VH-VL binders against o94966r282to384. Designs and how they scored, part 3

Target 1, 103 residues: o94966r282to384
Amino acid sequence: LAFVKNDSYEKGPDSVVVHVYVKEICRDTSRVLFREQDFTLIFQTRDGNFLRLHPGCGPHTTFRWQVKLRNLIEPEQCTFCFTASRIDICLRKRQSQRWGGLE
Below, E stands for the ipSAE of ESMFold2; O stands for the ipSAE of OpenDDE; V2 stands for 0.75 times the mean of E and O plus 0.25 times the DockQ between their complexes.

## First folded at step 1 (VH-VL)

Design p10 (framework fv_ponezumab)
Fold by ESMFold2-Fast, scan of step 1:
Structure p10 (fold): chain C 103 residues (1-103), chain A 124 residues (1-124), chain B 112 residues (1-112)
Amino acid sequence: as target 1 above (103 residues)
Amino acid sequence: QVQLVQSGAEVKKPGASVKVSCKASGYTFTDYYIHWVRQAPGQGLEWMGRINPSGGSTKYAPRLQDRVTMTRDTSTSTVYMELSSLRSEDTAVYYCARDEVDIVATIDYYFDYWGQGTTVTVSS
Amino acid sequence: DVVMTQSPLSLPVTLGQPASISCKSSQSLVHSDGNTYLNWFQQRPGQSPRRLIYKVSNRDSGVPDRFSGSGSGTDFTLKISRVEAEDVGVYYCMQGTHWPYTFGQGTRLEIK
């Protein structure tokens, strides 16, 4: 995917939180892969509104969204959580500095 | 087809340096880490370090940190591993290996593709 | 560093019989992302290692069903339900959860 609806904010000096607005994520076949300066969200969803925007795709379609980050992160300290209404991704900064943006 | 092709065998004297190359093809070079793993004759596998070809960042095994350097050339999709101050204990087959989850699937492919190996012999 | 301990080190097996290899880690291998990065590799004589199993129990494409991985936390097992002649080689467990990445010492499977 070129785009998926998201927003982000810096939580204190050490973390960046990213919210991805896709509902009904299939937990068993979805995850976030963290690298030192990017992450990839890999997911399957039953979100009818999202799927309607991607004709030809269905619940079995695996979507990929890659974000190249403005600054370095600590991959092993990053986490993610699937909720009913969105995906929460918590990035741990490698250096405690203000990013001013995600990418 | 994903392929990692390594440089040929090397014979070095103690105290010399060796530089082994690993040329990647069949995938986006900057999307996957490359690890180096070595194996002394009749011994097990030892992880040496890895490089992120996108930014050039490296992580080395602590025991080798003072002697190993990993670099890459994005124009040729090639990773290099240089080991200095060679001693007889460095005689081994050196492998490069690709590391990353399949970016189009939900399956992790840690060390999914390996080079053919480069034999480095250190002898006086 | 996380220490990976395999047993047995040498595993003589009769063709058609099952084989089992144990791998124990000095620390839990559960990553903060919820995954357990415990992999199994096979190395046939004179060849590069080949990954058989990733994340504890997932078989790589092309790996026969007779190979299976199981375990959790610090205790892991690789099983071969019926050993075939082509299974001869050294098997390694490997952890990718903690830096630096570490391998077990290897288990040599041979036919008797």
Scores: ipSAE 0.000, ipTM 0.536, lowest interface PAE 14.9, mean pLDDT 84

Design r06 (framework fv_reozalimab_arm2)
Fold by ESMFold2-Fast, scan of step 1:
Structure r06 (fold): chain C 103 residues (1-103), chain A 125 residues (1-125), chain B 110 residues (1-110)
Amino acid sequence: as target 1 above (103 residues)
Amino acid sequence: QVQLVQSGAEVKKPGSSVKVSCKASGGTFSSYAISWVRQAPGQGLEWMGGIIPIFGTANYAQKFQGRVTITADKSTSTAYMELSSLRSEDTAVYYCARVEDYGDYEPLYYYMDVWGQGTTVTVSS
Amino acid sequence: QSVLTQPPSASGTPGQRVTISCSGSSSNIGSNTVNWYQQLPGTAPKLLIYSNNQRPSGVPDRFSGSKSGTSASLAISGLQSEDEADYYCAAWDDSLSGYVFGGGIKLTVL
């Protein structure tokens, strides 16, 4: 079992940005769902390098990743963007405090 | 923590349709695939299809294409499977099933951890 | 009728090691991970093994899975009477764009 490469950083006092390093995301069957203290990334990809790390999986495979967050967010102010090289997830903090970590 | 509760047994006549419901409680409804699997008396398991509610698109096994319809209602956390043009060979127990809520990169169609209790559908006249 | 092939029956005695086979093709087991389900009489199936060899929480370590080429095996060590059940292998099939099951095997503990 291989895990997807990801990292995060705090952007100013109000936001946390999470990068998920998967290319060639299928936009019609991929999305991020936000809740008060977690988010779920659901995606399909044609990224050969990612799929090579998950033997038996292909472009038809739907992947799910749920992250329980260290602190509360404002779900309706959170956003995501699928780029050519990665997934960018922007979390809006409920309180302007340093988290020190994602989880 | 996730539970699936199905509608009650049905007795139907050949040529009619049946619609079975599957209500999810606990966990997250919209982001998980819900599959429908049937088992005829004394026979094995047969996958009919599945739906991921947030995308609204269903995928069907070739054998059932054209007479099965799988839908989901996010407001009631309920998935449905409707099978039309019923034949006696459709007599079976129908199960809905899904993955338990894990925080892993798991393929949603490769396994089903949480199963409903099953709905017996009898087609006879 | 089943896409994946399993023997219809197997038997063992308490304490024995039993191996259950499952044969497929390049479009299913050869390209995708294998899952195993246990079905006790009168009950819904229970997931026993996923991703070829992983156990869900609550499944005893006496159960193990393996895959080689287009075939998979479920091994049950230290067989117990409560292991008497039907066992199904399953995998995604790329050619059919669907999930497929083996025909199932009836395991009797003598």
Scores: ipSAE 0.013, ipTM 0.659, lowest interface PAE 7.5, mean pLDDT 85

Design r07 (framework fv_reozalimab_arm2)
Fold by ESMFold2-Fast, scan of step 1:
Structure r07 (fold): chain C 103 residues (1-103), chain A 122 residues (1-122), chain B 110 residues (1-110)
Amino acid sequence: as target 1 above (103 residues)
Amino acid sequence: QVQLVQSGAEVKKPGSSVKVSCKASGGTFSSYTISWVRQAPGQGLEWMGGIIPIFGTANYAQKFQGRVTITADKSTSTAYMELSSLRSEDTAVYYCARDVFEYGSDYYMDVWGQGTTVTVSS
Amino acid sequence: QSVLTQPPSASGTPGQRVTISCSGSSSNIGSNYVNWYQQLPGTAPKLLIYSNNQRPSGVPDRFSGSKSGTSASLAISGLQSEDEADYYCAAWDDSLSGWVFGGGIKLTVL
């Protein structure tokens, strides 16, 4: 994916939270992979509005979205969580500095 | 330096199955996707599927769904591709390749096995 | 046939610049990074370009990649005889949930 609807904010000095707005994520076949300066979200979804934006795709389509980060993170300290309405990704900064943006 | 070593050539009868192995050495096996790509004589590259060992879940190209099974054994750093109900059209060189997640890249296949020739004939 | 479209053949002379095209759609090249693989006769493919325009260590800088919209290009400057090979573009396809390749182009150095 070139783009998926998202926003982000810095939570305290040590974390960046990213919200990805896709509903009905298939938990068993979806995951976030973290690296020192990027992450990849891999997901399947039953979100009809999202799938309508991607003609030819369906519930068995595996989407990949990669984000190059402005600054370094600690991959082993990053987490993610699937909710009914979105995906929450919590990035742990390697340095406690203000980023001013995600990418 | 990561190397992928595949099992040797196979000659099979129509209707049988073949299982090709791909052993990784010199790198972290579980963090990468292992993809399987085949090439029929004089033809181009065709992706069959891949597995991310940390997921334990394989993803298959639609053409091969129901005939291909991709598995991985983390303890031996070995991925396997089994193709059933073989036809003469399955005669090809089968490659395994490591997908690497790197800065600025979604994924790419940076290391390829040497290939395993599978010939299906009567 | 192949999901990504490449010309079947191209040729050049030593020292020339050649460009190899790759055309796709919004579900593959339009949404994802493009990689290029080089296959010398009788060998396994080798990664030549990743993430549209990045070179792996050991690939000469005379190889470069670019992407615009749903198309990508591989440029080879200062063409050499050892560049005779098949070249494949590749991208992840969101609709198919898998890797798709171009049909491959046979490059001949005359």
Scores: ipSAE 0.000, ipTM 0.592, lowest interface PAE 11.4, mean pLDDT 85

Design r10 (framework fv_reozalimab_arm2; at its last look DockQ between E and O 0.08; V2 from the best seeds 0.00; counts 0 for: pae E 13.9 > 2, placed apart)
Fold by OpenDDE, look of step 2:
Structure r10 (fold): chain C 103 residues (1-103), chain A 122 residues (1-122), chain B 110 residues (1-110)
Amino acid sequence: as target 1 above (103 residues)
Amino acid sequence: QVQLVQSGAEVKKPGSSVKVSCKASGGTFSSYAISWVRQAPGQGLEWMGGIIPIFGTANYAQKFQGRVTITADKSTSTAYMELSSLRSEDTAVYYCARTYEFGDSIYYFDYWGQGTTVTVSS
Amino acid sequence: QSVLTQPPSASGTPGQRVTISCSGSSSNIGSNYVNWYQQLPGTAPKLLIYSNNQRPSGVPDRFSGSKSGTSASLAISGLQSEDEADYYCAAWDDSLSGYVFGGGIKLTVL
């Protein structure tokens, strides 16, 4: 998966919040993996609009979105949560610095 | 801090199989891929394949396709490499290595196991 | 025999600057990042350079990597006796869908 609709903003000096806009995410089979310099969103969705853009894929297709970060994070302090319309990813910066963007 | 500890040396007969283990510690096992690289005596390094434990999907070098099986147990943070139909040419030191991958363009091994010597002789 | 080509041997004197070459093709070095590994005698390989020119923590700045076209180069400045080792270049190969190594070069410090 090359791209998924998303935005991000810096929340204070220590965190970056990423919003991934995909509806009807299957919470049982979806998760975010954190490493020092990137994160990977792994998800399944029943979002018809999203699936329509990906021919041959269905509700049981596992999508992978990998993002290489501009700066380093603390993987153990990062979190994510699912809402009805998006996935919220909170990245903990390893160093308090302005990023200017995710990638 | 990150360590990969491999199983001990093996001596095998031709035609048999060998299964080498690689236990990871000091990091998040599920977040990183594990690759296997071997080195015959006096020879260079040869990539065999790799696995992404969180997915359980492995890819293999064409040379070993059908003869090597790479697996991972997330509960024990252990990766395995099984090589069947062993030949004398399979005598080598086998290394596991933590693999950083970002697509195909970025792919490298930042931590290595100590190596496992596998000797195949009649 | 190796997909990436390296000279089999190189040598230098302490304090000297030595350069190790690695040549490939458009499907590997030309398209993907090059990595370098150092293997001291009787030990496992160690990551020396990743992504063409990045040094992992603990690697001295005496080591530097560069890439141009389908070739890559590892430079070692201020050569030291402990630098005597085998050095391997490596990269992903799109045509093979696999990771490939150079044949390795044995660096001797005279």
Scores: ipSAE 0.437, ipTM 0.871, lowest interface PAE 1.5, mean pLDDT 94
Fold by ESMFold2-Fast, scan of step 1:
Structure r10 (fold): chain C 103 residues (1-103), chain A 122 residues (1-122), chain B 110 residues (1-110)
Amino acid sequence: as target 1 above (103 residues)
Amino acid sequence: QVQLVQSGAEVKKPGSSVKVSCKASGGTFSSYAISWVRQAPGQGLEWMGGIIPIFGTANYAQKFQGRVTITADKSTSTAYMELSSLRSEDTAVYYCARTYEFGDSIYYFDYWGQGTTVTVSS
Amino acid sequence: QSVLTQPPSASGTPGQRVTISCSGSSSNIGSNYVNWYQQLPGTAPKLLIYSNNQRPSGVPDRFSGSKSGTSASLAISGLQSEDEADYYCAAWDDSLSGYVFGGGIKLTVL
């Protein structure tokens, strides 16, 4: 998956928060994987608006979205949370530098 | 913390097959691919293929397509490489390596197994 | 044959700066990150430099990498006897859809 609706911001000097706008994520079959300079969002969803944009796909389709990060993170200190309306991803910077952008 | 431990040395006859294992620890199977790289005596490194265990997808170097099969067992955190129709030029040390992939491309190998010597002789 | 080209050997004396070259094409080094692996005699390769110029934790800052166009270089400053090893450059190749290595260079510390 080349694209998914998202935005991000730097939360203080130590963190970057990424919001992914996909609703009705299936928690049991969805996860975020963190590595030192990327993350991969793996998900299944029942979001009709999202699925409409991906003809041929349905609730059992596993999507993956991978983001190569501008700077290094601490994978074991990164977190994610699935909410009813979006996915929140919190990245812990390895160095407390300003990134100026996610990628 | 991260370790890749490979199975022991093998001696095989021409025409047979060999299956080498690579047991991973330290979260490798949850976030990384595993590749297999071989090295013939006195020669350089050659990538054979890799697998992303969480997706079950394997990709092979063109030279080895049809002869190599790479699999993963998530329950035991073990990757396998099976090479069939062995010939003397398959005599080599076979390494597994934790692989940082992005999309369909490999960026690098950050941790390597100790290697498994496979000798093909009659 | 190896896809990336490296000289077969290089040498230096303790304390010197040595540069190891690697040449490729637009489909590999020209478009993708270059990595360097060190292989001490009788051991598995070890990641020395990744993503052109990054060092893994535990690799001394005497080792540095660079990339320009379709070529890459590994620089070793303050050469030590422990640096005697084979050095491989490597990159993804878009045209082959595969990971490719240089032929390796044997570095001798005289």
Scores: ipSAE 0.283, ipTM 0.811, lowest interface PAE 3.2, mean pLDDT 90
Fold by ESMFold2, look of step 2:
Structure r10 (fold): chain C 103 residues (1-103), chain A 122 residues (1-122), chain B 110 residues (1-110)
Amino acid sequence: as target 1 above (103 residues)
Amino acid sequence: QVQLVQSGAEVKKPGSSVKVSCKASGGTFSSYAISWVRQAPGQGLEWMGGIIPIFGTANYAQKFQGRVTITADKSTSTAYMELSSLRSEDTAVYYCARTYEFGDSIYYFDYWGQGTTVTVSS
Amino acid sequence: QSVLTQPPSASGTPGQRVTISCSGSSSNIGSNYVNWYQQLPGTAPKLLIYSNNQRPSGVPDRFSGSKSGTSASLAISGLQSEDEADYYCAAWDDSLSGYVFGGGIKLTVL
């Protein structure tokens, strides 16, 4: 999507790591929701650079970024972490196999 | 079709509190923000604050900081606004309104409740 | 006193074009989208224009919005008697961390 810079890579046979490059995430209002074959990042940000790329949006805009995954995950074993400059998402694969791509 | 239905009119004494409810139907309650906007008789619109129910955190206009509490109950799809230490100038119609998700504009209110009249009289 | 400034009233005759102004600052209109609301007497406000110049479904194209610098305008062409209402501009204000409305302008037709 045009407003969410991201990349991903497979970490061994069991995990996929997704990096979402959004700064100044409001920790209190942001979460990642995991389901069996998707995840949804729900967030607010005060990053002026991000907001300038998305006309009509501001610090209280709720952004939703949903990714339909190539294969199944174990939702209860997935994690996320906010860092200074990005959101790190770790997906635990239900089946140990190479996906060859995120979606 | 989104609908916002508010609780009924209230008459309150100065120094008391009022709690207005706003029940949402249609659409996904927890993914939208609910804001509160008031309008005193013969006056304009004034944003009081809002909440994003999935996160449970509220933001308040500086004028109302410390007097307003905005909450949400996801299980009933209902937002609440409580205004304490009421004064006669708090006499107004109180609206809840839904703010749009990403992609259109910052904090435009596409659906409004019918309004709740609060009268503060001694 | 409203953060966004609108004149208190405007008028026009049926069929004519009127423009309604809204003046703000770099922290609101200059940095953020402008929205417009129409309020008929005794009713809740209704979204008229969003994101500077977008019309929701059901709003006729004779309503248009624009923004220049820290000012915004709502234009109503082909003025009709049912356009008699109060009109509010609104925007997010970065400095106040809050949503702000203009003081409202009463439009009189004829």
Scores: ipSAE 0.006, ipTM 0.568, lowest interface PAE 13.9, mean pLDDT 84
ESMFold2 (binder alone), look of step 2: mean pLDDT 90; pTM 0.931

Design r14 (framework fv_reozalimab_arm2)
Fold by ESMFold2-Fast, scan of step 1:
Formats: C-alpha cells, structure tokens, sequence
Structure r14 (fold): chain C 103 residues (1-103), chain A 122 residues (1-122), chain B 110 residues (1-110)
C-alpha cells in the first residue's frame, strides 16, 4: 500500500504509538515486522469499507504497508495489537530523542 | 553463505503430477520464506506461490490455485512444490527462490536455486 | 500476458547509458516497491535492484533504479558486453495478492 489511514504520537520520551485504521483484521494472517529504521504491516481484513476503496481486493488479499522511520528503533522491544477498530503499533525508540514526526 | 539446491530434471506424462524439491543451506530456514517461479521455454518469469512461515500456510498465484501445493519440512530445510494435472503448457524450468517478507516486509528474491527442468510429453 | 509492461527488446553499445522502463498500476508499482532481476543466458535470475533503488552486495554501481508513480526504470551506465541479458521488473500486487513480473526485456549489446 502507498497509504492507509493512520496517525501517530510520541508516548513519553521512549515510544511512538501508531494507529492504523482498518477493522476486522484477520489475526492468523496479519503481522507487523520491525527493523532498525522501518516497519512493515502485513494484513488481511474483512473490513468492507476498506475493501470498497481497493477495487478487485477481498478478504484473501494480503496488503503490505511499509514505513521508513525518521529515527532508529529497538526492533525486539516493539509491539503491536489488533483491536476491533484499529491496529496499534508501539515503537520503542533506540535513543530517547524527540522525533517531531514518524517519517 | 545461502544456497538453494533443487532436485533433478523430470519427464512426465500429461495428467500426472510432479514434485520438485529445494534444499536450503547457509541460513536459518524458518526465518525466511521460499517462493516458486517458473519459466516456459523462451518465455518470461511467472510467480506460482510461496510459503510464509508467519502464516503457517502457502499463498498461491490465482492461475495455479487448486493445482499447486507448496510445503516445507523444517527438519531437512527443504521446500517442495507439487503441480498436478500436468499439461504440455507446464513444460518449463521451475525455480525456488528465497524471499524476505519476514525480514523487511518487502517482497524480493535474494537467492535463487539453479532450476529444475520439467518436460511434459507423451 | 504479464501484469507489468516492459518493452520486449533494447540495444546499446559499450559505454552508453541504457534505460529500461516498467509500467504498472496503482495496485502494484503505485503502492509497493519495485525489484529488478538480471538473467544471463542459460542461468537462473539474479537480484539486481531491490526496494526501488538499493543494490545487493556484488552488484556494480553502474546499475541504478528509480520509481515514479506507477512506473519504474532501471538505468545501466557504462554499458558492457557482459550486461547482455534479460531484465525483469517485479513488484507485489495488492489486488492479486501475489508477486508479479514484467514480460522481460532482451538487452543486446551491439
């Protein structure tokens, strides 16, 4: 994906939280992969509103969204969670610096 | 060093099945995925599918869905591609290739096997 | 029929710069990174460019990639005779949920 609806904020000096607004994520076939300066969200969804915006796609479609980050993270300390209304991604900063933006 | 070594050439009858193997060495087998790509004589590359350990299941190109089965045996670091109901149009070189979905999320094949020629003839 | 469109052939002379084009759509090149593979006669393909413009270890810096909108280009500067090969672009396609290749281009070094 070039774009998916998202927002982010810095949670204290050590973390950045990213919300991705896609519902009905298929947990068994979705995951976030973290590297030192990027993450990739791989997901399948049954969100009819999301799929309507992507003609030709359905529940079996595997979407990819990669974000190149402004600063370094600690991949092994990053987490993600699928909720009913969105995907929550928590990035652990490698250094406790203010980023001022995600990318 | 990463190396993918494929099984030898096969000659098959129409209607039969073929199972090609791809043995990986030089990396942690479970930390990456294996895809299969074929090339008919004088033609381009065609992705058939791959097995992604994160999902525990194989993902197949629409054209091959129902005819191809991709499996992996972690104990022997070997991936397999089985293609059924063979036709003369399936005559091709079949490649296995390592993909990086698990590391970067970007899909690309950094190492390729040498290829296995499959000929389907009467 | 390939999903990504490339010219079927191109040619150049040693020392020239050659550019190979690749056209796609919003579901592939428009939303995902582009990779390039080189296939020398009688050999398996080799990764030449990944992530739009990155070179693997061992690939000469004469090779470069770029992407704009739904199109991508591979540039080969200082063309050499050993560059005579087939070149394929490739990308993930969100609509097909699969990896797709261009039709390939036969590059002849005259």
Amino acid sequence: as target 1 above (103 residues)
Amino acid sequence: QVQLVQSGAEVKKPGSSVKVSCKASGGTFSSYAISWVRQAPGQGLEWMGGIIPIFGTANYAQKFQGRVTITADKSTSTAYMELSSLRSEDTAVYYCARDYVEFTGDYYFDYWGQGTTVTVSS
Amino acid sequence: QSVLTQPPSASGTPGQRVTISCSGSSSNIGSNTVNWYQQLPGTAPKLLIYDNNQRPSGVPDRFSGSKSGTSASLAISGLQSEDEADYYCAAWDDSLSGYVFGGGIKLTVL
Scores: ipSAE 0.012, ipTM 0.694, lowest interface PAE 9.1, mean pLDDT 86

Design r15 (framework fv_reozalimab_arm2)
Fold by ESMFold2-Fast, scan of step 1:
Structure r15 (fold): chain C 103 residues (1-103), chain A 125 residues (1-125), chain B 110 residues (1-110)
Amino acid sequence: as target 1 above (103 residues)
Amino acid sequence: QVQLVQSGAEVKKPGSSVKVSCKASGGTFSSYAISWVRQAPGQGLEWMGGIIPIFGTANYAQKFQGRVTITADKSTSTAYMELSSLRSEDTAVYYCARDSYVEISGSDYYYMDVWGQGTTVTVSS
Amino acid sequence: QSVLTQPPSASGTPGQRVTISCSGSSSNIGSNYVNWYQQLPGTAPKLLIYSNNQRPSGVPDRFSGSKSGTSASLAISGLQSEDEADYYCAAWDDSLSGPVFGGGIKLTVL
């Protein structure tokens, strides 16, 4: 199956930040969907370095990444941002507890 | 705008095998999963298995394990489903369908974006 | 007997809102996304809703999906005669390591 480099950290007591290392995201055909205990990243990209690692894929390929979370989040308060170097996903914890990990 | 075009109807005898083809046209073949789903007359949908051509991986439903073989030929953009030891209960319309996503991080999830027109397979006599 | 449970039939009149239900378990709907397929008489199924509540290009916004716990629903507002079809829910099942379908519901537009 395909892979994408990612990492995460807890930002203060209330948030978890997930970094997804893929560039040149097509904003019109990419998004993050949040639910109470998971999120789905759907994206298309022109990142040649990422696509080279996935033979047969191109800018028309839609990638999907579903992450089941260790603890509950507040979907309506979660955000995402496509930056020049990566995708930033900010998860708002439902309870201000330390998770210790993403999944 | 991808189309999936399947081979024509087949009439087979019990105990024989059938191989149905599914050719993708108008789009990229290798980066999408292809599933096979059948439907007996008047009945619901039943998943048989799928393949991700780019990764060379096939997965089968337990009920069909040992009887079904799913393959793909990237050079012709064609997926195949072969079902052996045919019984009258295998009479059905067989569909191929494409997942519109390439899954990341080891997820083997399939959902069907584009469907073929179906191939009727009748097992009789 | 299908893995996901749907009523066998539903009906409505043009202009009404109809809801189609789908019930599963923790290993399928409870832990995974739900997709909906529409099958018009004599045709192949068509993807109507994916990832619980998302619409493919070309599907009118009068079709919507939702999921709560181990159950999912498809809502059709402004029902039209063209909506007369069989509707199937589907989800990945962790125990079976594959997608499973509901038995399908026949929607009649009276």
Scores: ipSAE 0.049, ipTM 0.578, lowest interface PAE 5.1, mean pLDDT 85

## First folded at step 4 (VH-VL)

Design q49 (framework fv_ponezumab)
Fold by ESMFold2-Fast, scan of step 4:
Structure q49 (fold): chain C 103 residues (1-103), chain A 123 residues (1-123), chain B 112 residues (1-112)
Amino acid sequence: as target 1 above (103 residues)
Amino acid sequence: QVQLVQSGAEVKKPGASVKVSCKASGYTFTDYYIHWVRQAPGQGLEWMGRINPSGGSTKYAPRLQDRVTMTRDTSTSTVYMELSSLRSEDTAVYYCARDEIVGATEVYYFDYWGQGTTVTVSS
Amino acid sequence: DVVMTQSPLSLPVTLGQPASISCKSSQSLVHSDGNTYLNWFQQRPGQSPRRLIYKVSNRDSGVPDRFSGSGSGTDFTLKISRVEAEDVGVYYCMQGTHWPYTFGQGTRLEIK
């Protein structure tokens, strides 16, 4: 995927939170891979509205969304969780400087 | 195509150290953990530890932490596992295996494995 | 440490017949994220282990449909619907939920 509906904000000096707006994530086949300056969200979903925007895809389609980050993160301190309404990704900054944007 | 290629067989005396290598290719080396797992003759598998090639952070099995050191060389995409103070009980096939870095959640799948390195500790 | 117990340890099977391997853990393998990190590996004679199943029931790419995993909590099963000659080897269950990570003792599948 080139794009997934998302927004982000800086939470305190040490973190950036990214919200990805996809529902009904299949937990056992979805995850986020973290690197020093990017992450990849890998997911399968039963979200009918999302799938309608991707003709030819279904619940067994594996989507990948990669974001190249403005600054470095600590991969082993980043977290994510799947909620009923979205995916929350919490990035731990390597340096506490303000980013001003995600990418 | 992902490959993990390990160094050749080693024969060591009790009390010596051995250093085994695992060279990665076919993927971005710093995006995945490398684990070390060993198997004594006729026995099951034992997890020894892992390294994150990006920062060099390591996590070792409690029974081995005083004797195991894992390092990497990013210029050659190679991970090393050194085991010191060798005993006859360390005779085993040593495998490296790859795993995704999924943030602070440390849960593992071992998706690709090296061919193994036989280490024999003679008495 | 979490103890993983497999049964049977030796499994002679006739070609074309089904085979079933049990794996039991001393603690629940359900992670706080809701996933269960139980994996199955195959080791053919003289070869490295190969992952067959991850997270209880998800088959790896290239693994034939005749292999299936099931279970929950502490009780897990690997099934082969129709055993073929190339299935000979040792099968291991493994838990990735609790540090340190542990394997079962292995089940040797042999053709009668």
Scores: ipSAE 0.339, ipTM 0.788, lowest interface PAE 2.7, mean pLDDT 89

